# VHH binders against q9c0h5r722to879, part 12

Target 1, 158 residues: q9c0h5r722to879
Amino acid sequence: WSSESIKKPMIVTSDRHVKKEACELFKLIQMYMGDRRAKADPLHVALEVATKGWSVQGLRDELYIQLCRQTTENFRLESLARGWELMAICLAFFPPTPKFHSYLEGYIYRHMDPVNDTKGVAISTYAKYCYHKLQKAALTGAKKGLKKPNVEEIRHAK

## First folded at step 6 (VHH)

Design p29 (framework vhh_lunsekimig_d3)
Fold by ESMFold2-Fast, scan of step 6:
Structure p29 (fold): chain B 158 residues (1-158), chain A 123 residues (1-123)
Amino acid sequence: as target 1 above (158 residues)
Amino acid sequence: EVQLVESGGGVVQPGGSLRLSCAASGFTFSSYALYWYRQAAGIERELIAVIYSGGRTYYVDSVKGRFTISRDNSENTMYLQMNSLRAEDTGLYYCARLPETSDWGEYGAFDIWGQGTLVTVSS
């Protein structure tokens, strides 16, 4: 977990556009999680995050690794819950690449044990939900194209 | 009107102490987590401490052991006691109420920020 900005993507890339988008994405994730001032309500911040990942395919693995970082050793209950919620939202619209799938699956899986639960945040419940969403998204993405994010589906994806 | 107002900033020498206050109005203070952020010149605003509605606290490593966040629900006020101040603690200090997960599309979905109070640690 970090409250600071990033200068570089967490996954190394030579693509200039992806580098810039990754840094902006991290700020949006912090805004959604309540760790940075937001200019918009959380629903629309989530829409912007989901739309960036959907439209910029090179950002998808970066998005998920940023969410993994922000849900690791995060002791702010509200922020931690929002991070898992945002992961579930993004998984409703796109999976990570097949190469990143095993890492994300393992990350989510290890949090499914109730020992990870804290007061006010049932991490194991969020992780079980995300695990299911990840498998469904991977299957759907492999079969056909993915649908564009919209506000109504984001409300139902939490 | 929903608002947060900071006070208590000033100039102190290294090793000194300051106590910041954040006065809240227009919402049910006891129901929300409240945050202290700071911003140095040219740097993005960063979270330094949080106090949850139940009284639990979190601090970033750079201030842990030196700063203490507290709240007085009867006075609708949050405090930041800053001890052993260092030159790198210099900056604008903001208090904030951020949206909660339950605030999806609701009246309380927007963040509330104070105007900021300047803390300068210099010889």
Scores: ipSAE 0.000, ipTM 0.107, lowest interface PAE 17.8, mean pLDDT 78

Design p30 (framework vhh_lunsekimig_d3)
Fold by ESMFold2-Fast, scan of step 6:
Structure p30 (fold): chain B 158 residues (1-158), chain A 122 residues (1-122)
Amino acid sequence: as target 1 above (158 residues)
Amino acid sequence: EVQLVESGGGVVQPGGSLRLSCAASGFTFSSYALYWYRQAAGIERELIAVIYSGGRTYYVDSVKGRFTISRDNSENTMYLQMNSLRAEDTGLYYCARLPESSDWDYGAFDIWGQGTLVTVSS
């Protein structure tokens, strides 16, 4: 977890557009989690995150690795819960690439044990939910995602 | 050869102090958050303190105000200063580095020290 901005993406890419979007994406993730001042309400911040991942295929793996970072070593209960919510939301609309699928699956799986639960945040419950969504997304929408994100679907994805 | 080595445990009377050290090798120490865990007999390991790469700290309520975590990036060492020790602080103390989101393998990449025993008794 980090409260700082990033200057480059966590995954190496030669695409200038993806590099710029990765840095903007990190700010949006921090805004949703309450770790950065937000201009919009959380639901619309989540919509922007999901829409970026849906529309920019090269950003999907970067999005998931950023969420993994922000849910690691995060002892702010509300921020931690929001990070797992955002992962679940994104998994409702698009999977990571097949190459990254196994790594994300392993990350989520490691959090499914109730020993990971903190008072006030049932991490294992979020992880189990994300695990099932990941498998579903991989089966139905590897190309451009299942469908374009919208506010109503995001509300139900939580 | 990624390794954490603990020292400083011992027997102390209630109200006494101890300083634990955790020497790290084989990784870029300054880039990682580091953890102190405690395990009492018959009880699972409990997180007691964290120090992040940027120097920010977190303490569980039971040790807050009594324990101080610190790090020396130039010496690749993390410390736990324990003051006003109580009988309930007795246990094995472990330092740990937990997996980063950038780790691309499955399984536990967490690194644990061997543990150092702290006994608080009169």
Scores: ipSAE 0.000, ipTM 0.105, lowest interface PAE 18.3, mean pLDDT 75

Design p31 (framework vhh_lunsekimig_d3)
Fold by ESMFold2-Fast, scan of step 6:
Structure p31 (fold): chain B 158 residues (1-158), chain A 123 residues (1-123)
Amino acid sequence: as target 1 above (158 residues)
Amino acid sequence: EVQLVESGGGVVQPGGSLRLSCAASGFTFSSYALYWYRQAAGIERELIAVIYSGGRTYYVDSVKGRFTISRDNSENTMYLQMNSLRAEDTGLYYCARLPEESDWLSGDAFDIWGQGTLVTVSS
């Protein structure tokens, strides 16, 4: 977990557009999680995150690894819960690449054990839900994603 | 080159035991979590056990209490002790190292898979 900005993408890339979008994406993730001041309401922030990942295929693995970082050793209960919510929201619209799938599957899977639950946040429950969504997304949305994000579906995905 | 090599598979009767080994080379073994996956014919690989770099373990319910994952950092080897084997445990067993955050950051994010070792539990 980090409260600071990133200066470069977590996953190496030579694409200038992806580099810039990755840094902006990290700020949006922090805004949704409550770790950075947001001008927009949470649903709008989530919609922007999901729309960036849906629209920019090269950003999808970066999005998921940023969420993995922000849900690792995060001692802020509300932020931690929101990080897992945002992962579930994104998995409703697009999977990671097949190459990144095994990493994300392993990350989610190891959090399914109730020993990961903290006071006020049932991480194992979020992880089980995300695991289910990941498997469904991989089957139907491998290349382009399942469907274009919209506010109503985001509200239901939470 | 980074490699994982499994051994210890074979044919065993229900209720029997097998010990699988996964020998690692080409990376700092002690720094990584290591995984056992299982694949039956026509079914996707499923994660069955994990051992983290700090020694903590996790098992799927179907093997919990019967299988024990362990590691020996001095020998760069991971083990899976399988007891009370059932017909449903039949399949190809793979050890794996999945990339961690530092691997993604350095551009060296590759999942490494062993060749697989066959475990057959027959009546």
Scores: ipSAE 0.005, ipTM 0.289, lowest interface PAE 11.5, mean pLDDT 81

Design p32 (framework vhh_lunsekimig_d3)
Fold by ESMFold2-Fast, scan of step 6:
Structure p32 (fold): chain B 158 residues (1-158), chain A 122 residues (1-122)
Amino acid sequence: as target 1 above (158 residues)
Amino acid sequence: EVQLVESGGGVVQPGGSLRLSCAASGFTFSSYALYWYRQAAGIERELIAVIYSGGRTYYVDSVKGRFTISRDNSENTMYLQMNSLRAEDTGLYYCARLPETTDWYGDAFDIWGQGTLVTVSS
């Protein structure tokens, strides 16, 4: 977990556009989670995150690894819950690449144990939900993504 | 050298048993979660079991009750005991150590064994 900005993507890339988008994406994730002041309401911040991942295929793995970082050793309960919620939202629209799928699957799977639950945040319940969405997304949306993000779908993807 | 080496694969009849081993070198074995994946012809590689550094284990539904994952930190070795084998269990079995979140920053990598073939045939 971090409250600061990132200066480079978590996954190595030579693409200047992807590098810039990765840093902006991290700020949007922090805004959704409540760790950075937002200029828009949470629903529209989530829409922007999902739209970037859907539109820029090279950002999908970066997006998921950033969410994994922000849900690791995060002691702010509201932020932690929002991070898992945002992962579930993104998995409704696109999977990670097959290379990253194994890592994300393992990350989510190890959080399915109730010992990960904290007061007020049922992490194991979020993880089980994300695991189901990941498997569905991988099966149906590996190349094109499942569908273009929209506000109504995000509202229901909780 | 950082590596994982599988052994124990072979041909067995339906209902039989096999024990796979994964020998690790070049890293602090006891500090990492370790994974078993399998890949059958024509399907993607899938996670089947994981064992954490503290000894906790998890299994996918298709193998739960039939397969048992274990580790011996003193020998830097992880095992997969496979019982009640079926034709559908045929495939290449891989052990893996996946990168931690911090390892992905700037230079993501993972460690995979070369795979060991398990064939279940009558």
Scores: ipSAE 0.000, ipTM 0.170, lowest interface PAE 14.4, mean pLDDT 77

Design p33 (framework vhh_lunsekimig_d3)
Fold by ESMFold2-Fast, scan of step 6:
Structure p33 (fold): chain B 158 residues (1-158), chain A 122 residues (1-122)
Amino acid sequence: as target 1 above (158 residues)
Amino acid sequence: EVQLVESGGGVVQPGGSLRLSCAASGFTFSSYALYWYRQAAGIERELIAVIYSGGRTYYVDSVKGRFTISRDNSENTMYLQMNSLRAEDTGLYYCARLPESEDWGLDAFDIWGQGTLVTVSS
C-alpha cells in the first residue's frame, strides 16, 4: 500500500507512452480508493481506469500489479474495499496477460480464506468474486480484452 | 526463427484417444503460457486449454475432464492428451503463444502453429 505518487511503472517497460500512462493510472486508482482527491465522481474515475487498461494493452499487467500493491497491508478499510471493487471492475473488461495470470491468481487465491476478513471488509468475498472473473476473462479475452468499458457495465461489475 | 509446429492429428473413432504435440523454437519456452485453440467448420477459432509457465492449467467446460494439457520445458514441447473423443471435437487444432506485452519485443506479438486436423468419425 502507498499514499505517494509513483515515478516509474512497477513492471519494466521501454514504451514511453506506457510509462506516462502507468503513473497517471496510479493517481486514478488512488482517487477511486479515496486516498487522493478526485475531480470526478467514483463511477467516472473507475471508467477512466478501465478505459486506460482497455485502450492501452501494455498497461493491463501494470494496472493489476498496482491494485495488488494498494490492497496489500492496507489498513484503511474504505480504501481496501474500493481497491477490490476496482479489481473486479477491470476484470469485467480485460484480463492480465497470460504471463502475469499465475501471479494475480495466486494473489487473489491467498485472500479467499475468511481469516483475511476484517469487521468492516469481507475481503474473502471480494477475492472469490475476482477469482471467478479472472478465470472467465483469461479463457475468452486474452488478446484483445472482453469489451470496451462503459458506465452501465461498471455499475453491474461491482 | 520463432515458430510453433503441431503434430499428432488424425482420424479416430468416438470414444478414442489422441495426443497432440506442439514443438516450439526461437523463444524461451519455459517463460511463456501456451494455448490450444480449435476451429470447426463454420465456427470461429475458440480457446480450448491453456498452460501457464508455472504449470497451472485451465480448460473450457466442454473438454474439462477429457483433455489434459501438459508441457515439457526440457523438450520445448506442449501436449494435449485428448480422451473420450466426440464427433463435436472434430476440427483444426492450433497451438499458440499470445501477446504478453504491447511493446516488449517478441512478447508484443502472437505466434501460431500451422494447425493439425483431428477427425472423430465412426
Scores: ipSAE 0.000, ipTM 0.100, lowest interface PAE 21.0, mean pLDDT 77

Design p34 (framework vhh_lunsekimig_d3)
Fold by ESMFold2-Fast, scan of step 6:
Structure p34 (fold): chain B 158 residues (1-158), chain A 123 residues (1-123)
Amino acid sequence: as target 1 above (158 residues)
Amino acid sequence: EVQLVESGGGVVQPGGSLRLSCAASGFTFSSYALYWYRQAAGIERELIAVIYSGGRTYYVDSVKGRFTISRDNSENTMYLQMNSLRAEDTGLYYCARLPETSDWEYLGAFDIWGQGTLVTVSS
């Protein structure tokens, strides 16, 4: 977990556009989680995150790694809950690449035991939901034709 | 001390079988997903199989149907049963534990590795 901005993506890339978008994406994630000041409401911030990951395929693994970082050793309960919400929202619209799938699946699976629950946040409940969403997204993505994010779908995904 | 130790490697003919073991100590074995990786000479290390804490498994396509990963939580040991071995299966086989929370920088990194056990498939 970090309250600072990033200067480089967490996954090395030669794509200049992906590098810039990764840094901007991290700020949006912090805004949704309440760790950075936002001028838009959380629902519209989530829409920006989901739209960015949906439209920029090279950004999807980076997005999930950033969410894993922000849900790791995060002692701000409201921020932690929002991070898991945002992971669930993104998994409603696109999976990670097959190469990253096993890492993300393992990360989520590790959190499914209730022993991971903190006071005020049922992490195991979020993780179980995210696990189901991940498997569904991977199956849908293999068939192609992933749905474009919209405000109404995001409201239903959380 | 947190430690993983592989054993069971050796020389085998194509079509043969080997069983690898990974003995764990120093952590709550039942709480972690565990991984088998391999590395051939001159190429980077690749993931081949995963067994999650709940017993669910995953295999890469190149070994699916031939290799079986299993775990014995009472013995703190993970296994890889390798059947129908091919020349391309030759390499060092490593067991690994899922990275701890500080490993966010490393795609595919794991916080503990064994020293590796050598598997040679030779005619």
Scores: ipSAE 0.000, ipTM 0.104, lowest interface PAE 17.6, mean pLDDT 76

Design p35 (framework vhh_lunsekimig_d3)
Fold by ESMFold2-Fast, scan of step 6:
Structure p35 (fold): chain B 158 residues (1-158), chain A 120 residues (1-120)
Amino acid sequence: as target 1 above (158 residues)
Amino acid sequence: EVQLVESGGGVVQPGGSLRLSCAASGFTFSSYALYWYRQAAGIERELIAVIYSGGRTYYVDSVKGRFTISRDNSENTMYLQMNSLRAEDTGLYYCARLPEKSDWGYFDYWGQGTLVTVSS
C-alpha cells in the first residue's frame, strides 16, 4: 500500500498512452479508497476507474495489479475495504488478460482464509466475492467488457 | 455518530447462562449484519456469531447449540443468549458492525467489550 503518486506503471509497457493513463488511474484508485482528495462522490470515481479499464484494454492488468498493491499491508480499514470493493466493481465489467488471470486468481485466493481478517474488515468475505466475480468475468467477460460502465451498474456490481 | 454498547457480562459458574446485549445507534440498524467477537487474554479476537440483516445466522462450531444470536430491529439491539457456559468461554465479548459491500467509506465499529468470566 502507498499514499504517494506513481511515476510509471507497475507492469512494464512501451505504450506512452498506457503509461500516462496508468498514473492517472492510480490517482483515481487512491481517491476511491479515500487516500487522496476527490471532488466527485465515490460512485462517480468508481465509474471513472471502470470506464478507463473498459476503454483502454491495455490498462486492465495494470488496474488489477494496482488494486493488489493497495490492498497489501493496508492498515487503514476504510481504504482496505474500498480497495476490495473497487476490485469487485471492476471484475463486473472486464476480466484481466488470460496471462494475468492466474496471478490475480492466486492473489485473491490467498486472502480467502479468515486469518487475513482484521477487526473491521472481513477480507476473506471480500476475497470470496471477488473470486466468484473473477470466474464469472472470465467466462462471460467479453459481453460485460463490451458494455460501457454506468453508475447504476456500479451500484449493482458491488 | 455510530455507537455500539455491550452489557450483560458477569461471573457465572460452569453450566450457567448469560444474555449479552448490544445497543446500537447512529446508523440504519436493520440494514446491517452484526457480529459477536470474543477475546481471551493473549489470544486474537475470534468471530463467535453473525446475524445478517435478513435474519440468517452463523455460529462457530465451538458455540453451536449453546449460543443463540438474535436482533430486535425496533429497539436497535442485538443479543447473544449464552447457555451451558464453559471455562473456555471466558473472555471479553465485543459486538461489531463491519464494512459491507454496500458501505461506501464506512469504517468498522466496535463496542467497548463486556467481560464474561466462567469459574467455579
Scores: ipSAE 0.000, ipTM 0.104, lowest interface PAE 17.8, mean pLDDT 77

Design p36 (framework vhh_lunsekimig_d3)
Fold by ESMFold2-Fast, scan of step 6:
Structure p36 (fold): chain B 158 residues (1-158), chain A 120 residues (1-120)
Amino acid sequence: as target 1 above (158 residues)
Amino acid sequence: EVQLVESGGGVVQPGGSLRLSCAASGFTFSSYALYWYRQAAGIERELIAVIYSGGRTYYVDSVKGRFTISRDNSENTMYLQMNSLRAEDTGLYYCARLPETSDWGYFDLWGQGTLVTVSS
């Protein structure tokens, strides 16, 4: 977990555009989680995050690793819950790349045990939901392709 | 050389069994999810089963309980054990790996296919 901005992507890339977008994406994630002041309402911040990941394929793994970082050792209950909500929202629209799938699957799986629950946040419940979404997204993308994010589906992705 | 090579197809009677193999080379096998697809005459190619790098599996309803996907990372090989075969299981079976830098709608690596015929 971090309250500061990042200076470079968590996943190494030589693409200048992807590097810049990764840093801007991190600010949007912090805005949704309440760790940075937002200029838009939460639903529209989530829509921007989901739309960036959907439209810029090179950002998908970076998005998920940033969410993993922000849900690790996060002592702010409302921020922690929002981070898991945002992961579920993104998984409604796109999976990570196949190379990153195992890492994200393992990360989510480790949190499915109720021993991970913090007072006020049922992490295991969020993790079980995200695990289901991850498997569904991977299968749907492989078979039918991915649908563009929209506000109505984001409301129902919690 | 980066490739996937299927084997194990053949002709069997309804109720019979076949084991398909998919041998991989030229990439870090253990890091990838791997897929089985089939193409029947007059029907679009469809996903049958997936095995993720973490060991999780998925099956379409039509094969669930009859087919078992597995992998041997030490041998760089994926398997599809097909039991209780039906006439509608007839088709070309392909193994696939999703591309390193692509979305889930595309596959960068396909095998050549192996033919499975279920008839009396």
Scores: ipSAE 0.000, ipTM 0.103, lowest interface PAE 18.8, mean pLDDT 77

Design p37 (framework vhh_lunsekimig_d3)
Fold by ESMFold2-Fast, scan of step 6:
Structure p37 (fold): chain B 158 residues (1-158), chain A 120 residues (1-120)
Amino acid sequence: as target 1 above (158 residues)
Amino acid sequence: EVQLVESGGGVVQPGGSLRLSCAASGFTFSSYALYWYRQAAGIERELIAVIYSGGRTYYVDSVKGRFTISRDNSENTMYLQMNSLRAEDTGLYYCARVPETSDWGAFDYWGQGTLVTVSS
């Protein structure tokens, strides 16, 4: 976890547009998690995150690794809970690439043990929910394609 | 080359104090989070304290209020001040630089460890 801005993406890319989008995406993630000031309603911040990942296929793996970073060793309970919530929201709309799927699946699976729970955050409950969403997103994307995010679905996805 | 060298371990009676040092080289010290771990005989290494690049700190509940982590960016050194030591604090103490991201392309760097023995 970090409260500072990033200078470059977590995943190496030579695409200048993807590099810029990845850095802007990180700011939006921090805004949703309460680690950066935001002018927008949290639901609309989440909508912007989900829309960027949906519309820019090259950002999907980057988005998930940024969420893994922000939920690792995060002792701010409000921020930690929102990070897992945002992961669940994004998984409602798109999976990572097949190449990254095993990494993300393993990350989520490791957190499903109740030993990960704190007094303020039931991490294992969030992880079980995210695991379910990941499997459903992978199946849905393979069969009928992915639909564009909207506010009503984000409200119900968390 | 990245190097971490611990010092300051020793034998102390319950209620005593020790100050551990971790001297770092081979990287931009001020840009990285640094960690203290400990390992008791027959038990896996456990995280004790973290100090992030911006100065923010984290402690496990068992040491909170007794241990203080700090850093001196001008000297490339991290410290762990240990007060009110208990027999359960006995173990090898390791300084580490762990990637801030769960990045499979990055390596953990560990010191050799320094032994702390709290005798009763």
Scores: ipSAE 0.000, ipTM 0.106, lowest interface PAE 18.2, mean pLDDT 76

Design p38 (framework vhh_lunsekimig_d3)
Fold by ESMFold2-Fast, scan of step 6:
Structure p38 (fold): chain B 158 residues (1-158), chain A 120 residues (1-120)
Amino acid sequence: as target 1 above (158 residues)
Amino acid sequence: EVQLVESGGGVVQPGGSLRLSCAASGFTFSSYALYWYRQAAGIERELIAVIYSGGRTYYVDSVKGRFTISRDNSENTMYLQMNSLRAEDTGLYYCARLPETEDWGAMDVWGQGTLVTVSS
């Protein structure tokens, strides 16, 4: 199997770290969205998500794909709205890799149609905002570099 | 070897037009997003336009509506059509291919640059 081919201790150690961080990240995303009990307030949970993605470059694409999963066929209105908010927050601090950009762009774009709107959640409005943030993050990150997440900017990004 | 080579730069009057070309070799052109940067005297390189592998484009506000980025996958060439040129558009224009994995700010492949001068 393809998992049998990983025989180098260094690769195994790096893989274990990334896997652990990805699992912790998923729990934080669920906490922000209200799908898992959190001991911290939502603002601080969002800060932890953004800081993890910013500090661990290898998690950025994983973070965005987890958000895509959690915003797909989500019938809990508050959770759905929170998922799109968290995507916008993360896009304020870092883009996905260039390789993942086209996938995320396409995902966001298809949600810009008002047909996606549910009673109580204007998904098309969130998607339009995220689309703008994604394009801005890609340009800003390439020319200015990425700055560390902070509470004030997260409060503003909501 | 992987290379990007720009051409089409020159001297034009304000309001004039130029078309830049970026010829690529040594990689699967159609699979990559490609970028135009410019560098004016005394300032850092600025990203001005992107064309993604699927054909989507993005422009910075200062060039939107005046510049058009395009690609020809059969010729392994990217273009930048520059209309309504202004003195502030003067600079060295570079095409680039970014790394595919991480490090969004680091450039994988750069062209040599082509000089655009907008002056009377």
Scores: ipSAE 0.000, ipTM 0.161, lowest interface PAE 15.2, mean pLDDT 75

Design p39 (framework vhh_lunsekimig_d3)
Fold by ESMFold2-Fast, scan of step 6:
Structure p39 (fold): chain B 158 residues (1-158), chain A 120 residues (1-120)
Amino acid sequence: as target 1 above (158 residues)
Amino acid sequence: EVQLVESGGGVVQPGGSLRLSCAASGFTFSSYALYWYRQAAGIERELIAVIYSGGRTYYVDSVKGRFTISRDNSENTMYLQMNSLRAEDTGLYYCARLGETTDWSAFDIWGQGTLVTVSS
């Protein structure tokens, strides 16, 4: 977990566009989670996060690893819950790459045990939901093209 | 040589069983999710089942409870156990591995397919 800005992506990339987008993405994630001041409402911040991941395919793994970091050792209850919500929202629109799938699957799976639940946040419930969404997103992405995020679908996702 | 090779197809009567194999070579088998697709005459290719690198599985409703996907990482082989076969299960069965890209719709590698015919 971090309340500061990142200077470089968590996943090494040679793509200049992806590097710049990764740093901006981290700020948006912090804004959604309440760890950074936002001028826009949370729904529109989530839309921007989902749209970046959808439109910049090279950013998808970076997005998920940033969410994994922000949901690890996060002792701010509202922030922790928002991080898991944002993961579920993103998984409604796109999966990670095949190479990153096993890492994200393992991360989510480990949190499905109720022992991970903390005061005010049912992490195991969020993790079970995210696990289902991950499997569905991977299946849908392999079978059919991915649809662009919009506010109505985000509201229904979480 | 990166490749997937299917085997185990054949002719079986309704209610029968078949076990398909997909032998992989040229890549780190344990690191990838692997998929079974099928294509019937006049129908577009459809996804049947997937097994993820972590061992989790998913099935489409039409085969759930009848088909079982599994993998043996030590043998670099994936299997599809097909039980209670129906005439509608007739088709060419393909195994696939997702590519090296971020595009989930573009598969890196496909097997050549193995024919399954369910007839009386």
Scores: ipSAE 0.000, ipTM 0.132, lowest interface PAE 16.8, mean pLDDT 76

Design p40 (framework vhh_lunsekimig_d3)
Fold by ESMFold2-Fast, scan of step 6:
Structure p40 (fold): chain B 158 residues (1-158), chain A 120 residues (1-120)
Amino acid sequence: as target 1 above (158 residues)
Amino acid sequence: EVQLVESGGGVVQPGGSLRLSCAASGFTFSSYALYWYRQAAGIERELIAVIYSGGRTYYVDSVKGRFTISRDNSENTMYLQMNSLRAEDTGLYYCARLPEPSDWGAFDIWGQGTLVTVSS
């Protein structure tokens, strides 16, 4: 976890547009999690995050790795819960690439253990939900293709 | 190359103590969180303790107060001090290094396991 901005993507890319989008995406993630001041409500911030990942395919793995970073060693309980919530929202709309899938699956799986739970946040419950969403997103994306994020679906993904 | 090797398992009476060691090689030890898992007969591997790169630790309730995880970055070794052992603590104990966000493409590294038997 970090309260600072990033200047480079976590996943190396030569695409200048993807590099810029990755840095802006990190700010939006911090805004949703309450670690950075937001000018929009959380629902609209989540919509912007999901829409960037959906529309910029090269950003999807970067989005998930940033969420993994922000949910690792995060001791601000509301921020931690919001990070897992945002992961679930994004998984409702698009999976990571097959290359990144194994890492994300393993990351989520190890958080399904109750040892990760704290007094205020049942991380294992969020992780179980995200695990099921990840498997469903991978299957749905392969068979039907992915639909554009919208506010109604974001409410249901929480 | 990259490997974890456990030692220190054995047979003890209830109420006894054991100290497990996990020796690491082939990676920058101080940069990774390290994990202790156990596997009892008939159940899958259970995470029991973790020590993060910054030194913070977490334990499952069943071992909290009885087990202590620690690390020695100068010796590339992680330890599990097990006190007040119970029959339910019997199992194979594994140390592990899992991929982290900074090294997401890395493989899981698991030790071979060390057997702990608590019996009268």
Scores: ipSAE 0.014, ipTM 0.393, lowest interface PAE 7.8, mean pLDDT 81

